# Designs tried in a protein design chat: VH-VL binders against q0aze0. Part 245

Target 1, 268 residues: q0aze0
Amino acid sequence: MKIILVNNRFKENTEKKAQEIAGQLSALNVEVIIDNGLDEPYAGTVDFIMVLGGDGTMLRAARRYGQRAIPVLGVNMGTVGFLSNIEINELAEYLPLILREEYSLEARMMLEVAVFQQQSLLTRVFCLNELLLRSNSPRMLSFALEISGQKLEPYRGDGLIVSTTTGSTAYSLSAGGPIADPQLDAFIVTPVASHIINKRPLVVSPEREISLHLLEEREAIIGIDGQIKMDFGAENRVLIKRAPHPLLMVNLKAKPFFTSIDRSLQRQ

## First folded at step 11 (VH-VL)

Design Q20 (framework fv_bermekimab)
Fold by ESMFold2-Fast, scan of step 11:
Structure Q20 (fold): chain C 268 residues (1-268), chain A 124 residues (1-124), chain B 107 residues (1-107)
Amino acid sequence: as target 1 above (268 residues)
Amino acid sequence: QVQLVESGGGVVQPGRSLRLSCTASGFTFSSYGVHWVRQAPGKGLEWVAAISYEGSNKYYAESVKGRFTISRDNSKNILFLQMDSLRLEDTAVYYCAKDRIYYGSGSYYGMDVWGQGTLVTFSS
Amino acid sequence: DIQMTQSPSSVSASVGDRVTITCRASQGIKSWLAWYQQKPGKAPKLLIYAASSLQSGVPSRFSGSGSGSDFTLTISSLQPEDFATYYCQQDNYFPLTFGGGTKVEHK
């Protein structure tokens, strides 16, 4: 059995805790690879991925490893987020179940984002929450949104979010998008401060292809999961589609999504 | 230099066939959709046909549907228009034109580069 | 097919004049309209796409406006090189269709 431990190198004591857990696993004849975000993703085959941290660390792990169809467990190191399943203090209790592969999996769709400069592919990235297109200046953007070859009325405003259902509680929520059951597969397309026409969020089949490009020369940025930023200009084009594989999230104990979001919304 | 050059026009007999070609240079032809647009002497512009960058989607004006066939050879940077069952009403200068946007999946956003045109006319 | 109606069919103008050309679609085409300039004996040149976006290299005296079914091309201060025929073209529906053209000619 080989396990990747993903941690956040910028959190105090996370590296030490990862080493402690690696020692425990090694004593049980498990090979451990530590990924603290500094190097390229581990290229070899692995059986399980354990993420030590909050939602941000899980998003990074999903981008690095989510397409490999490997079980991914979120282990919270502090305050529980939406993407963790157990607390670090519970790990010893659940470790025998992990090693015997006695758990259920939840499939969470991911986005495949391809960014072009002119005709050249600049990058292809996968993400769990969303792609954000936004203005990099006070000036509004003018851009084209195409859904499965259908041109919508041009968007004029501060930007647009294309989100998964998992991402419905992230930036899309802040922009006025709906709360979506993460068990559903869909794209959620949420405008950011539309200026000319009253644009509504759209819920779109995950089988559709979405494209974006600027209609006027503007300074813009695309953001991926709030962690990657790329410049976006009139010579750029982005294509978004469902990623080939969902993220396989490990479920060791029930986590009440709707009651958690309800409590969160009462404090907004 | 970004350029489109049409060829293959000429004098034709009614009911016959003619094949037009448009050779692209100075840009990545395989990344753009391309169009045929015609203009009869002293008349306005009339869109004739379009083909997507991969060649998978083809579109035609109703007046030419079933008689004209658009195709492309991306390895040679050439666009074709096969014109069958030609009529006097097909008399025009035929232009090829490039989509403004690359990798359009059946849509385009203006035609930014045009050829010089090739004349198709009929003998008496 | 979407019918594109341009008016006027011709306009007589002098250098320095403001010229406006209108284009009406028989049904809604959103903002998916382009404007072209054609000089005698030459191929058309793209001026404006997506109703209001100025093509690179086109002088700022050209502007487009409108959405839905009513569109306008404006030349704010006509120059000698602007005497030409102008065409609108919808790109929302196949088949694509052009307006009948507007000839901008010397007074």
Scores: ipSAE 0.523, ipTM 0.801, lowest interface PAE 3.0, mean pLDDT 90

Design Q21 (framework fv_bermekimab)
Fold by ESMFold2-Fast, scan of step 11:
Structure Q21 (fold): chain C 268 residues (1-268), chain A 124 residues (1-124), chain B 107 residues (1-107)
Amino acid sequence: as target 1 above (268 residues)
Amino acid sequence: QVQLVESGGGVVQPGRSLRLSCTASGFTFSSYGVHWVRQAPGKGLEWVAAISYEGSNKYYAESVKGRFTISRDNSKNILFLQMDSLRLEDTAVYYCAKDRIYYGSGSWYGMDVWGQGTLVTFSS
Amino acid sequence: DIQMTQSPSSVSASVGDRVTITCRASQGIKSWLAWYQQKPGKAPKLLIYAASSLQSGVPSRFSGSGSGSDFTLTISSLQPEDFATYYCQQDNYFPLTFGGGTKVEHK
C-alpha cells in the first residue's frame, strides 16, 4: 500500500504529526509520501490519500489529487469543518479498516475551471467548492453569464459564485445561495451583491457548461476554493464544466450532513 | 494588424451563383465566430449569416435560407459565402465581420472588426 | 423575426447639440443590443454593445441605455465627425436583426 499524507505547512506544525504517522505506517510496510504543498503533486501510483488538517487542507488535496479516483480521508486536526470524517485521536482505531480497505466511499462532484486570456489557456484547475468572480475595487462589475450558450440578462454587481453542491455551505451560503444535499450533482450559481433586483441563485444541471466574461474593463479577480487568486479583466474568459471524476471521500464514521449544517446554522 | 478582406464580388446574372471569400489576418481566426452582413445601395444593414468558431453551427437570415451557404476553412483563415439562385434583391455590398468574443458556443456579442466590403451587382 | 424599429429615420443637428436616437424591439431582447456608426462609403464601426457598454476607443460622448424592448443611443455634444448613419442591432435571437438606421445630418 502507498499512502499520500497531505498536511498544511502554514498550520500549527502539522509536519511533525505527519512524520510520526508516516513512521507508524512505514513500520506496517506502508509506503508513505508526504505532501506539504511545497512541491508538485506526487505523480506515481497511490492507493490512498490521508489529509491531515481542516477543510482548507482537504480543498488543496482535492485540487491536487481529486481527479485520480483514489480514496481520500479527511482527518481533523482540531479545526471545525465539513470535509473531515474522523478526528486525529481516532486514527489508531480506524487504521486497521483503512489498511484492509474496509470503508465506504462518497462521491463528491468537482468543477473543471479553464481561464483564458484572449485565446490562450492561462490555467486549468479542478476544485471542490467554487469559483468566485469578484470586483477588486469600489466599482461594480458588468459581466455576461452564459449557460450552455444561452445568454442571461447581464449581471451588474460585485460578482458571482459558481459552486458545487459540496460548496453550497461555503462562500455560496454567505452570499445567499441555497444549502444543497452533497449527494446531488448540480451547479449553484449565486450572485454577489447584484444591483439588479431579480437576480436569484440558479441551480442547474452538471451537464451544462457555464462561461463568464467582463462586459467592461474593471479590476476583478477569480478565486478558486478561497485559495487560488488571479486577476481577471475584459480580455479574460472563464469556462466551467463538471470535472471528469468526482472526489472519492472515505466514510469510516457516520457524519450526517443535515445534522451538521443544522448545528452550524443554530450558532449564528 | 487585425484585418478582414472580402473578395469575389462582381457583376452577375439573375439565377446564377457566386462565392464570396473573406480572408482574416492579425488574429486567431479559428477562435472567433464570424458574420456576413450586406447593404443594398442607399439602404440599411441586413444580417445574412454567421458561423461558429469551430464551423459546426451555422445561422441564416430568412431571406437567404436554402440559397446561401456559409462555411470556413480555419487552416487558411478564410470565410466563405456560397450564393446560389441569385436574385436582383441580393444586390448589395457584402461585409464580413468578426464577433467580439472568442470560443462562443452559439452566442454573439457585437461585431467589432469589419472588412471593407465586396459589391455584388446585376447586369440586368 | 425580431423587428427593430429606429426613430427618427433622420435628424438635422448642429455641432454641440445633444442627439438622441431610439430603437424598439418587437419582443424583449434583454440587454443584448449593439449600436453601430457608418460613414458614407465606409464599413460600420461598433460603438456600444450589451446596450450600455462602450467599445474601446469610442469617445465618452456616446452612451447607450435601455433594456427589454426600448433602447436609446445618446451623443451628448455632437462633433463634426459624428455626422453619420447609426444602426441598432439585436443579438439575443436568430436571425440577428438591424434597425433601419438613423441619419444624423447637418442643419
Scores: ipSAE 0.704, ipTM 0.873, lowest interface PAE 1.5, mean pLDDT 90

Design Q22 (framework fv_bermekimab)
Fold by ESMFold2-Fast, scan of step 11:
Structure Q22 (fold): chain C 268 residues (1-268), chain A 124 residues (1-124), chain B 107 residues (1-107)
Amino acid sequence: as target 1 above (268 residues)
Amino acid sequence: QVQLVESGGGVVQPGRSLRLSCTASGFTFSSYGVHWVRQAPGKGLEWVAAISYEGSNKYYAESVKGRFTISRDNSKNILFLQMDSLRLEDTAVYYCAKDRIYYGSGSFWGMDVWGQGTLVTFSS
Amino acid sequence: DIQMTQSPSSVSASVGDRVTITCRASQGIKSWLAWYQQKPGKAPKLLIYAASSLQSGVPSRFSGSGSGSDFTLTISSLQPEDFATYYCQQDNYFPLTFGGGTKVEHK
């Protein structure tokens, strides 16, 4: 069995904990590759991915490995979040199930995001939560949204979020988007501070292709999963579609999504 | 320099066929949708046809559906308009034009670069 | 097909004049309208897209406004090089359609 152990090297104890867990796995004849975010993603074949950290670390793991159809387990290390399944102090208890492949998988859709500058591909990335287009100046944006060849009335405001259902509880929620069951596949398109009062979030088929470009030269930024950031101008274009493979999230322990969201909303 | 150059126009007889070409230079032709637009002598502009950047989606004006076929060869940077069953009403200068947006999803966003046109006319 | 009606068909103007051209769609086209300028014997030139967005390199005296069915192209202070025919064009529906044109000519 070969496992990738994904951690965040910048959190105080995570590198030490990753080494400790790698040693425990090696003692059980498991080959371990540690990905602390510094190098290129591991290119070889693996059987399982274990993510040590919070939601941010899981988002990075999803971008690096989510398209490989490999089981991914989120192990929480004391950070609040929605993407982990077990706590670090429970790992020893569940490890025999992991090694025997005795767990269920939950498929989570991902976005395929292609960002162009002029006609050249600047980047192609996969993400679990969302793409954000936002103004980087006091001036509001004027931009075009196209959904499967259908041109919507131009948007005027601070920006737009195109989210997965998993991302519905991330930035899209803060911008007024709906809470979506993450087992449902859909794009959620949420305006950010629109100057048109009737611009509502849209929930659209995951088979649709979404494109964005600016209609006026403005200073704007594209953000992906809150971790990738790039300048966006009138010569840029972004194309968004459903990624070829969902992220396969490991379920070892029941997590009642709606109860957790309900509690979170009451405490905000 | 971004440029489109039409060729293939000339004098034809009604009912015959003619193929127009449009050669692109100075930009990545394969990234853009392209159009054919015509203008009869002394008259206004009439959109004829368009093709998506990869060639999979084609659109036509009602007056030419079933008679004209738009196609492209991205390896040679050439746009074509095959005109069959030509009528006197097809007399016009034919322009090719590049769409503003690259990698469009089957919609078009304004024609920012135009060729100088090629004349199609008829002899009796 | 969407019919695009331009008014007036021609206008006589002098250098320095404010010129206004209107375009009406037979049904709503959102803001998906472009304006083109064509000089005699030459190909059209894109001036404005998405009803109000000025094409790069086009002088700021040109402006567009409107949405839905009614659109306006304005030249705030006509220059000698602006005597030309102007066309609106919708790109919200297939087939794409042009207006009949407005000729801006010398008084």
Scores: ipSAE 0.693, ipTM 0.862, lowest interface PAE 1.4, mean pLDDT 91

Design Q23 (framework fv_bermekimab)
Fold by ESMFold2-Fast, scan of step 11:
Formats: C-alpha cells, structure tokens, sequence
Structure Q23 (fold): chain C 268 residues (1-268), chain A 124 residues (1-124), chain B 107 residues (1-107)
C-alpha cells in the first residue's frame, strides 16, 4: 500500500504530525510519500491520500490529486470546516479500517479551468470549490460570460464566481449565492457586487461549458480555490467545464452536510 | 503582421461552381473562428457563413444554405467557400474575416481582421 | 432574421462636426452590436464592439452607446480620414446581420 500524506508546510504542527504518522504507517509496511506543497505533485501510482489539516489543505490535495480517482481522506487538525471526515485524535481508531479498505466513498464534482493568454495555454487546473474573477483596482470590470455558446448580457461589477456545489459554502456564499447539496452536480454562477440590478446567481447543468473574457482593458485577477491567483487582462480567456473525474472523498464517520452547515453558520 | 488573403474569384456562368480560398498568416489560424462576408456592387455588407476554430460548427445565411459549404484546413492555414449552383444574385466581392476571440465554441465576437476581398461576377 | 435599420442613409458633414449615426434592431440583441468603418475600395475595419467597447488602435473620438434594440455611434469631431461608410452589425442571433450602412460624405 502506498499513501500520500498531504500537509501544509506553513503549519509547523502539521509537518511534525505528518512525520509521526509517516513513521507509524512505515512500521505497518505502508510506503509513505509526504507532500507539503513545495514540490510538483507525486507522479507515481498511489492507493490512498490522507490530508492533514483544514479545508485549505484539502483543496490543495484535490487540485493535485483529485483527478486520479484515488480515495482522499480529510483529517482535521483543529480548524473548523466542511471537507474533513475525522479528527486527528481519532486517526488511530480508524487506521485499521483505512488499511483494510473498510469505508465508503462520496463523489464530489470538480471544475476543469483552462486559462489562456492569446492562444497559448497558461495553465490548466482542477479545483474543488471555485474560480473567482475579480477587479484588481477600484474600477468595475466589464466582461463577457458565455454558457454553452450562449452570450449573456455583459456583466459589470467587481467580478464573478463559478462554483461547484461543494464550493457553494465558500466564496459563492459570501457573494450571495445559494447553499447547495454537494450530492447535486451543478455549476453555481454568482456575481460579485454587480452594478446591474437584476444579475442573480445562476444554477446550471454541469454539462455546460462556461467562458469568461474582459470586454475592456482592465486589471483583474482570477483566483482558484482562494489559493492560486493570476493576473487576468483583456488578452486572457478562461474556459471552465466539469472535470473528467470527481474527487472521491472517504467516509469513515457520519458527517451530515446540513448539520455541518448549521454548526458553521452559528460560528461565523 | 496579421493578414488574410482571398483568392479564387472570377467570371462564372450561372449554375456553375466556384471555390474561394482565404490564406491566413501572422496569427494562429487554428485557434480562431472565421467568416465569409460579401458585398454586392454598390450595396451593403451581407454575412454569408462562419466556421468554428476546430471546424465542427458551421453556420450559413439562409440565401446560401444548401448551395455553399464552408470548410477549413488548419494544417495549411486556409479557409474555403465551395459555392455550388451559383446565381446572378451571388455577384459580390467576397471577404474572409477573422473572429475577434480565440477558441469560440459556437458563439462569435465580431470580425477584427479582414482580407481585401475577391470578386465573383457572371457572364451570359 | 434580425433586421438592422440604420439612420440616416447618408449625412453631409464638415471636418470638426459631431456626427451621430443610429442603428435599430428589429428585436432585442442585448449589447451584442459592433460598428465597422469602410472606406471606398477597402475592407471594413472594426471600430466598436459590445455596443460601447473601443477596438484597440481606434481613435477616442469614436464612441458607441445603447443596448437592447437602439444603438448610436458618435464621432465627436470629424477628421478628414473619417469620411467613409459605417455599418452596424448584430452578433446575438444567427444569421449575423448588418445594417444598410450610413455614408458620411463632404458638405
């Protein structure tokens, strides 16, 4: 069995804990690869991915490994969130179940985001929550939103979010988008501070292709899962579609989505 | 320099066929949708046809549907318009034009680069 | 098909004049309208797209406005090189359609 242990290099406690866990797994004849985010994703085949940290670390793991159809377990390290399944102090209890593959999987859709400059592909990334287009100055953006070849009235405002249902509780929620059941596959398109009165969030089929480009020379940034940021200008274009594979999230412990929402909203 | 050059125009008899070509240079032809637009002598512009960057989506004006076929060869940077069953009403300068955006999948965003045109006329 | 009606068909103007050309769509086309300039014997040149966005390299004296079905092209101070025919074009519906053109000619 080969396991990737994903942690956040900027969280001192998680790096030390990752080394402890790697030692324990190695003693059980499990091969361990540690991914602290500094290097390229591990290119070899693996059987399981264990994410040590909060939602942010899970988002990074999903971008790096989510398309490989490999089980991914979120282990919470003390931050509240939606994407972890067990707490770190429960790991010893559940480790035998992990090694025996005695767990269920929950599929979560992902976005495939292709960013171009002129005709050249700058990057193709997969993400679990969302793509954010936002102004990088006090000036409003003017941009084109296209859904499956259909051109909507130009958007004017601070930006736009294209979210998965998993991402419905992240930036999309802050911008006024709906809370969506993550078992539903859909894109949620949420305007950010639109100056057009009747621009409302849209919920569209995950089979749709979405594209964005600026209609005027403006400074903007695209953000992916709140972690990757890139400059976005009038020569750039973003193409968004459903990723080929969902993220396969490990369920060892019941963590009902709606109960988690209630808990989170009470604390926020 | 971004450039489109049309060729293949000439004098033709009604009912015959003619194939127009448009050669692209100075940009990545395979990334852009392209259009044919015509202009009859002393008249205004009339959009004729368009083809998506990959060649899978084709669109035609009603006046030419079933008679004209748009196609492209991305390996040679050439756009074609095969014109069958030609009529006197098809007399015009034919322009090819590049769409403004790259990788359009069924929608177009205006024509930012145009060729100089090729004239199609008729004899009795 | 969407009919695009331009008014006037021609306008006589002098250098320095403010010239206004209008374009009306037979049904709503949102803001998906462009303006082109065509000089005698030459191909058209894109001036304005998405109703009001100025194409790169086009002088700021050209401006566009409107949405839905009524659109306007304005040349704030006509220059000698601006005597030409101007066309509006909708790209919201297939087939794409052009207006009949407006010729801006010398007084």
Amino acid sequence: as target 1 above (268 residues)
Amino acid sequence: QVQLVESGGGVVQPGRSLRLSCTASGFTFSSYGVHWVRQAPGKGLEWVAAISYEGSNKYYAESVKGRFTISRDNSKNILFLQMDSLRLEDTAVYYCAKDRIYYGSGSFYYMDVWGQGTLVTFSS
Amino acid sequence: DIQMTQSPSSVSASVGDRVTITCRASQGIKSWLAWYQQKPGKAPKLLIYAASSLQSGVPSRFSGSGSGSDFTLTISSLQPEDFATYYCQQDNYFPLTFGGGTKVEHK
Scores: ipSAE 0.613, ipTM 0.826, lowest interface PAE 2.0, mean pLDDT 90

Design Q24 (framework fv_bermekimab)
Fold by ESMFold2-Fast, scan of step 11:
Structure Q24 (fold): chain C 268 residues (1-268), chain A 124 residues (1-124), chain B 107 residues (1-107)
Amino acid sequence: as target 1 above (268 residues)
Amino acid sequence: QVQLVESGGGVVQPGRSLRLSCTASGFTFSSYGVHWVRQAPGKGLEWVAAISYEGSNKYYAESVKGRFTISRDNSKNILFLQMDSLRLEDTAVYYCAKDRIYYGSGSFYAMDVWGQGTLVTFSS
Amino acid sequence: DIQMTQSPSSVSASVGDRVTITCRASQGIKSWLAWYQQKPGKAPKLLIYAASSLQSGVPSRFSGSGSGSDFTLTISSLQPEDFATYYCQQDNYFPLTFGGGTKVEHK
């Protein structure tokens, strides 16, 4: 068995904890590859991915490894989040189940994002939560949104979010988007501070292709999962579609999505 | 630098065929949708046909559907319009025009570069 | 097919005048309308796209407005080089369709 252990070396004591866990796994004849975010993704075949940290570390793991159809387990290191399944102090208890492959998998759709400058591909990335287009100045944007060959009325405002259902509780939520069951497959298209009052979030089929480009030269950025940022101008175009493979998340312990959301939204 | 040049126009007899060509230079032809637009003598502009950047999607005006075929050769930077069963009503200057946005397959966004046109006329 | 009706078919104007040309679509086309200028014997030139966006290199005296079915092109202070025929064109529906043209000519 070969396992990738994903951590963030800049989080308190995660590097030390990763080394401890790697030692424990090696003692059980498991080969361990540590990915602390500094280098290229591990290129070899692996059987399992264990993510030590919060949602941000899981988002990075999903972008690097999510398309390989490998089970991914989120292990919480004391941070608040939605993408972990067990706590670090529970790992020893669940480790025998992991090694025997005695767990269920939950598929989470991902976005495939291709960003072009003029006619050249700048980047092609996969993401779990969302792509954000936003103004980087006090001036509003004017941009074209196209869904499966259908041109919508031009958007005028501060930006737009194209989100997965998993991303419905991230930036899309703060911009007024719906909370979606992450078991559903859909794109959620949420305007950011639109100057057109009747612009509503859209929920569309994940088989749709979405494209964006600016209609006027403005200072704008695109953000991917809140972690990758790029300048975006009138010479740029972005194409978004369903990624070929979903992220396969490991379920060792029931995690009640709806009661977790309910608690986080309610004021006591 | 960015140019489109039409050729292949001329005098034809009704019922005959003619193939127009449009040669592109100064931009990445394979990245853009392209159009044919015609203008009869003393009359307005009429959109004829368009083809997506990869060549898989083709669109036609009703007046030419079934008679005209749009195609492209991205390796040679050439757009074609094969015109069959020509009618007197097809008399016009034919322009080729480039879509404003690259990688359009299902939609187009205005035409920012135009050729100078090639004239198609009929002998009585 | 979407019919594009331009008004007027011609307008007589002097240098310095404000000229307004109207374009009406037979059905809603959102903001997907372009304006072109054509001089005798020449190819059309794109002025405005997406109803109100000015094409690079086009003088700021040209402006477009409107959405849905009613659109206008305005030339705020007519210059000698602006005497030409102007066409609107919708790109929301196939087939793409042009207006009949508006000739801006000397008084």
Scores: ipSAE 0.726, ipTM 0.885, lowest interface PAE 1.4, mean pLDDT 91

Design Q25 (framework fv_bermekimab)
Fold by ESMFold2-Fast, scan of step 11:
Structure Q25 (fold): chain C 268 residues (1-268), chain A 124 residues (1-124), chain B 107 residues (1-107)
Amino acid sequence: as target 1 above (268 residues)
Amino acid sequence: QVQLVESGGGVVQPGRSLRLSCTASGFKFSSYGVHWVRQAPGKGLEWVAAISYEGSNKYYAESVKGRFTISRDNSKNILFLQMDSLRLEDTAVYYCAKDRIYYGSGSFYGMDVWGQGTLVTFSS
Amino acid sequence: DIQMTQSPSSVSASVGDRVTITCRASQGIKSWLAWYQQKPGKAPKLLIYAASSLQSGVPSRFSGSGSGSDFTLTISSLQPEDFATYYCQQDNYFPLTFGGGTKVEHK
């Protein structure tokens, strides 16, 4: 058995805890690779991915490894979030089940984002939550949104979010998007401070292709899961489609989504 | 550097066929949708046909549908218009034009680069 | 087919004049309209796309406005090189369609 331990070296105690857990797993004859986010993703085959940290660490793990169809377990290390399944102090209890592969998997769709500059592919990235296009100045953007060959009225405003259902509770929610059951596969398209009256969030089939480009030169950025930032200008184009593989999230312990989100909404 | 050059026009008889070509240079032809637009002598512009960058989607004006076939060869940077069952009303200068946007799967956003045109006329 | 009606069919103007050309679509085309300039014996040149976006390299005296069915092209101060025929073109529906053209000729 080979396991990747994903942690964030900039979070207090996470690297020390990762080394401790790696030692424990090694003593059980498990090969362990530690990924602290600074180096290239591990290129070899692995059987399981354990993410030690909060939602941000899980988003990074999903971007790096989510397309490999490998089980990914979120282990919370003090920061409550939506993407972890067990707490760190419960890990010892659940380790035997992990090693015997006695768990269920929950599939979460991902986005495939291709960003082009003058016809050349700049980058192709995957993400679990969303792509954000936003103005990087006080000036409003003017941009074209196309869904499966259908040109919508040009958008004028501060930007747009293209989200997965998992991402519905992240930036899309803050911009007025709907809360979606993460078991559904759909794109949620949420305008950011649209100048045009009646621009509403759209919920569209995950089989559609979405494209964006600026209609005039502005200072804008593309953000991916709040972790990757790229300049975006009139010569750029972004294409968004459903990623080939969903993130396979390990379920060892019931975590009720709707009661969790309901409590969150009560607190704001 | 960026240019489109039409060829294949000439004098034809009604009912015959003609194949127009448009050779692209100075840009990545395989990334752009391309159009055929014609203009009869002393008349206005008439859009004839368009093809998406990958060649999967083809569109035609009603007046040419069933008679003309648009195609492309991305390996050679050439756009074609196969014109069958030619009629006197097909007399025109035929322009090829590059769409402004790259990787448009079924949408077009304005024609920013045009060839110089090739004349199709009849000696009937 | 979407019919594009341009008005006027011709206009006589002098250098320095403000020239306005209108284009009406037979049904709503959102903002998906382009404007082209054509000089005698030459291929058309793109001036405006998406109703109001100025093509790179086109002088700022050219501007476009409108949405839905009614559109205008304005030349704020006509220059000698602007005497030409102007065409609107919708790209919201297939088949794509051009207006009949407006000839801007010297007074």
Scores: ipSAE 0.650, ipTM 0.844, lowest interface PAE 1.8, mean pLDDT 90

Design Q26 (framework fv_bermekimab)
Fold by ESMFold2-Fast, scan of step 11:
Formats: structure tokens, C-alpha cells, sequence
Structure Q26 (fold): chain C 268 residues (1-268), chain A 124 residues (1-124), chain B 107 residues (1-107)
């Protein structure tokens, strides 16, 4: 058995905790690879991915490993979040189940984002929550949105979010998008500060291809899961579609999504 | 430099067939949708046909539907217009034009590069 | 088919004049309209796409406005090289359709 431990080296004590867990797993004849985000993703075959941290660490793990069809377990280190399944103090209790492969998997769709510079592919990335197109200046953007080759009326505003259902509680929610059951597969298209009042979020089939490009030269940015930023100009185009593989999230413990979101909304 | 060059025009008899070609250079032809647009002597522009970048989707004006066939060879950077059952009303300069948007399959966003045109006429 | 009607069919103007050309679609085409310039014996040149977006390399004296069914091309201060025929073209519906053209000629 080979396990990747994904941690954030910049969080207090997470590196030390990852080393402790790696030692415990090695004692049980498990090969451990530690990924603290500084190196390229581990290229070899692995059986399981354990993410030690909050939602941000899980998003990074999903981008790096989500397309490999490997079980991914979120282990919370004390931060409230939506993407972890167990707490760190519960790991010892659940470890035998992990090693015996006695758990269920929940498939979460991911986005495939391809960014072009004119006729050349600049980058291709995968993400779990969303792509954000936003203005990087006080000036409003003017941009074109296509859904499956259908041209919508041009958008004018600060930007647009294309989100998975998992991402419905992240930036899309802050911009006025709906809360979606993460077990549904759909794209959620949410305008950011649209000049047209009541420009509505769209919920569309995950089989559709979405494309975006600027109609006027503006200072803009593409954001991926709130972690990657790229400059975006009138010579760029982005294509968004369903990623080939969903993220396979490990369920060891029932986590009541609707109760959790209800409490989160009441605290706001 | 980005360029399109049409060829294959000439004098034709009514009811006959003619094949026009358009050779692309200076850009990645396979990444763009392309159009045929014609202009009768002393008249305005008339859109004739278009083909998506990969060749899967083809679009025609009603006046040529069933008579003209658009096709492309991305390995040779060539666009074709096969014109069958030619009529006197088909007399025009035929332009090929590149669409502005790359990787367009179902939509077009303006024609930013045009060829010089090739003339199709009928004997008097 | 969507019919595109241009007005006027011709306009006589002098260098320095403000020239306005109008294009009307027979039904709503959103903002999906392009403007082209054509000089005698030459291929058309794209000036404006998506109703108001200026094509790279086109002088700022050219501007487009409108949405839905009514559109305008404006040349703020006509230059000698601007005497030409101008065409609008919708790309919201197939078949794509051009307007009849507006000839901007010397006064």
C-alpha cells in the first residue's frame, strides 16, 4: 500500500504532524509519500491520498491528483470546512478501515479549464470549486459567453464564475449563486456584480462546453479555486468542460451537508 | 503574414460545376472557422457558406443549399467550395474569409482576414 | 432569414465630417453585429465586431453602438482614406446576412 499525505507546510505543526503520521503508517508496512506543495506531484502509482488540513489543502490535492481515480480522504486539522470527512483526533479510530479498504466513495465532478493565447494552448488545469473571471481594475469587463456553441447576450460587469456543485458554497455563493446538492452534476454560472440588475445565475448540464473571451481590452484575471491566478486579456480564450474523472472522496463518517450549510448561513 | 488566396474561378456554362479553392498561410488554419462570401458585379456582399474549425459543422445560405458543398483539408491548409448546378445568379467574385474566433464550432464572431477573391462568370 | 437594412444607401461627405450609418435587423440579434469597410476592387476589412468592439489596428475615429435591432456606425472625423462602402453583418442567426451597403463618397 502506498499513501500520499498532502499537507500545508506553512500551517503551524502540520509538517510535524505529517511526519508523525508517516512514521505510524511506515510501522504498519505502508509506503508514504509526503506532498507539501513545493514539488511537482508524485508521478508514481498510489492507492490512497490523505489530505491533512482544511478546504484549501483539499482543493490543491484535487488539482494535483483528482484525475487519477484514487480515493481521497480529507482529515480536518481544526478548521471548519466542507471537504473534510474526519477530524485528526479520529484518525487512529478510522485507520484500520482505511487499510482494509472498508469505506464508501462519493464522486465529485471537476472542471477542466483550458486557457488559450490566440491559437496556442497556454495551460490546462483541473479544479474542484470554480473558475473566476474578474476585472483587475475599477473598469467593468465586457465579455462573451458561449454555452454549447450558443452565443448569449454579452456580459458587462466585474466578472463571471463557472462553478461545480461542490463549489456552490464557495465563491459562487458569495456572488449570489444557488446552494447545490454536491451529489448533483451541473455547472453553475454566476455573474459577478453585473451592470444589468437581476442577471440570473444559470444551472446547466455538465455535458455542455462553456467558453469565455473578452470583447474589449481590459485588465482581467482568471482565478482557479481561489489559489491560481492568471492574466486574461482580449487575446485569450477559456474553454471549460467536465473533467474526464471525478474526484473520489472517501466517506468513513456521515457528514450531513444540509445541516452543515444551514448552520453556516445562520452565522452570516 | 496571415493570408488567404482563392483560385478556381473562371467562365462557366449554366448547369455545370466548378470547384473553388482557398489556400491559407501564416496562421494555424486548423484552429479557425472559415467562410465563403460572394459579391455580384456592382452589388453588395452575400454570405454563402461556413465550416467549423474541425470540419464537423457546415452552414449554407438558402440560395445555395443543396447545390454547393463546403469542405476543408486541414493537413493541406485548403478550404473548398464545390459548386454544382450553377446558375446565372451565381455570377460573383467569391471571397474566402477567416473567422475572428479560434476553435469555433457552432458560432462565428466576424471575418477578420479575407482573400483577394476569384471571379466566377458565365459566357454571354 | 434576417434582413439587414442599411440607411442611407449613400452619403456625400467632406474630410472632417462626422458620418453616421444605420443598420436595422428584421428581428433581434442581440449585440452580434459586425461592420466592414470595402474599397473599390478590394476585399472587405473588419472594423467592428460584437456591435461596439473595435478590431485591432482600426483607428479610434470608428465606433459602433446599438443592440437588439438598431445599430449605428460612426466615423467621428472623416479622413481621405475613409471614402468607401460600409456593410453591417449579423452573426446571431444562420444564415449570416449582410446589409445592402452604404457608400461614403466625396461631396
Amino acid sequence: as target 1 above (268 residues)
Amino acid sequence: QVQLVESGGGVVQPGRSLRLSCTASGFRFSSYGVHWVRQAPGKGLEWVAAISYEGSNKYYAESVKGRFTISRDNSKNILFLQMDSLRLEDTAVYYCAKDRIYYGSGSFYGMDVWGQGTLVTFSS
Amino acid sequence: DIQMTQSPSSVSASVGDRVTITCRASQGIKSWLAWYQQKPGKAPKLLIYAASSLQSGVPSRFSGSGSGSDFTLTISSLQPEDFATYYCQQDNYFPLTFGGGTKVEHK
Scores: ipSAE 0.561, ipTM 0.793, lowest interface PAE 2.3, mean pLDDT 90

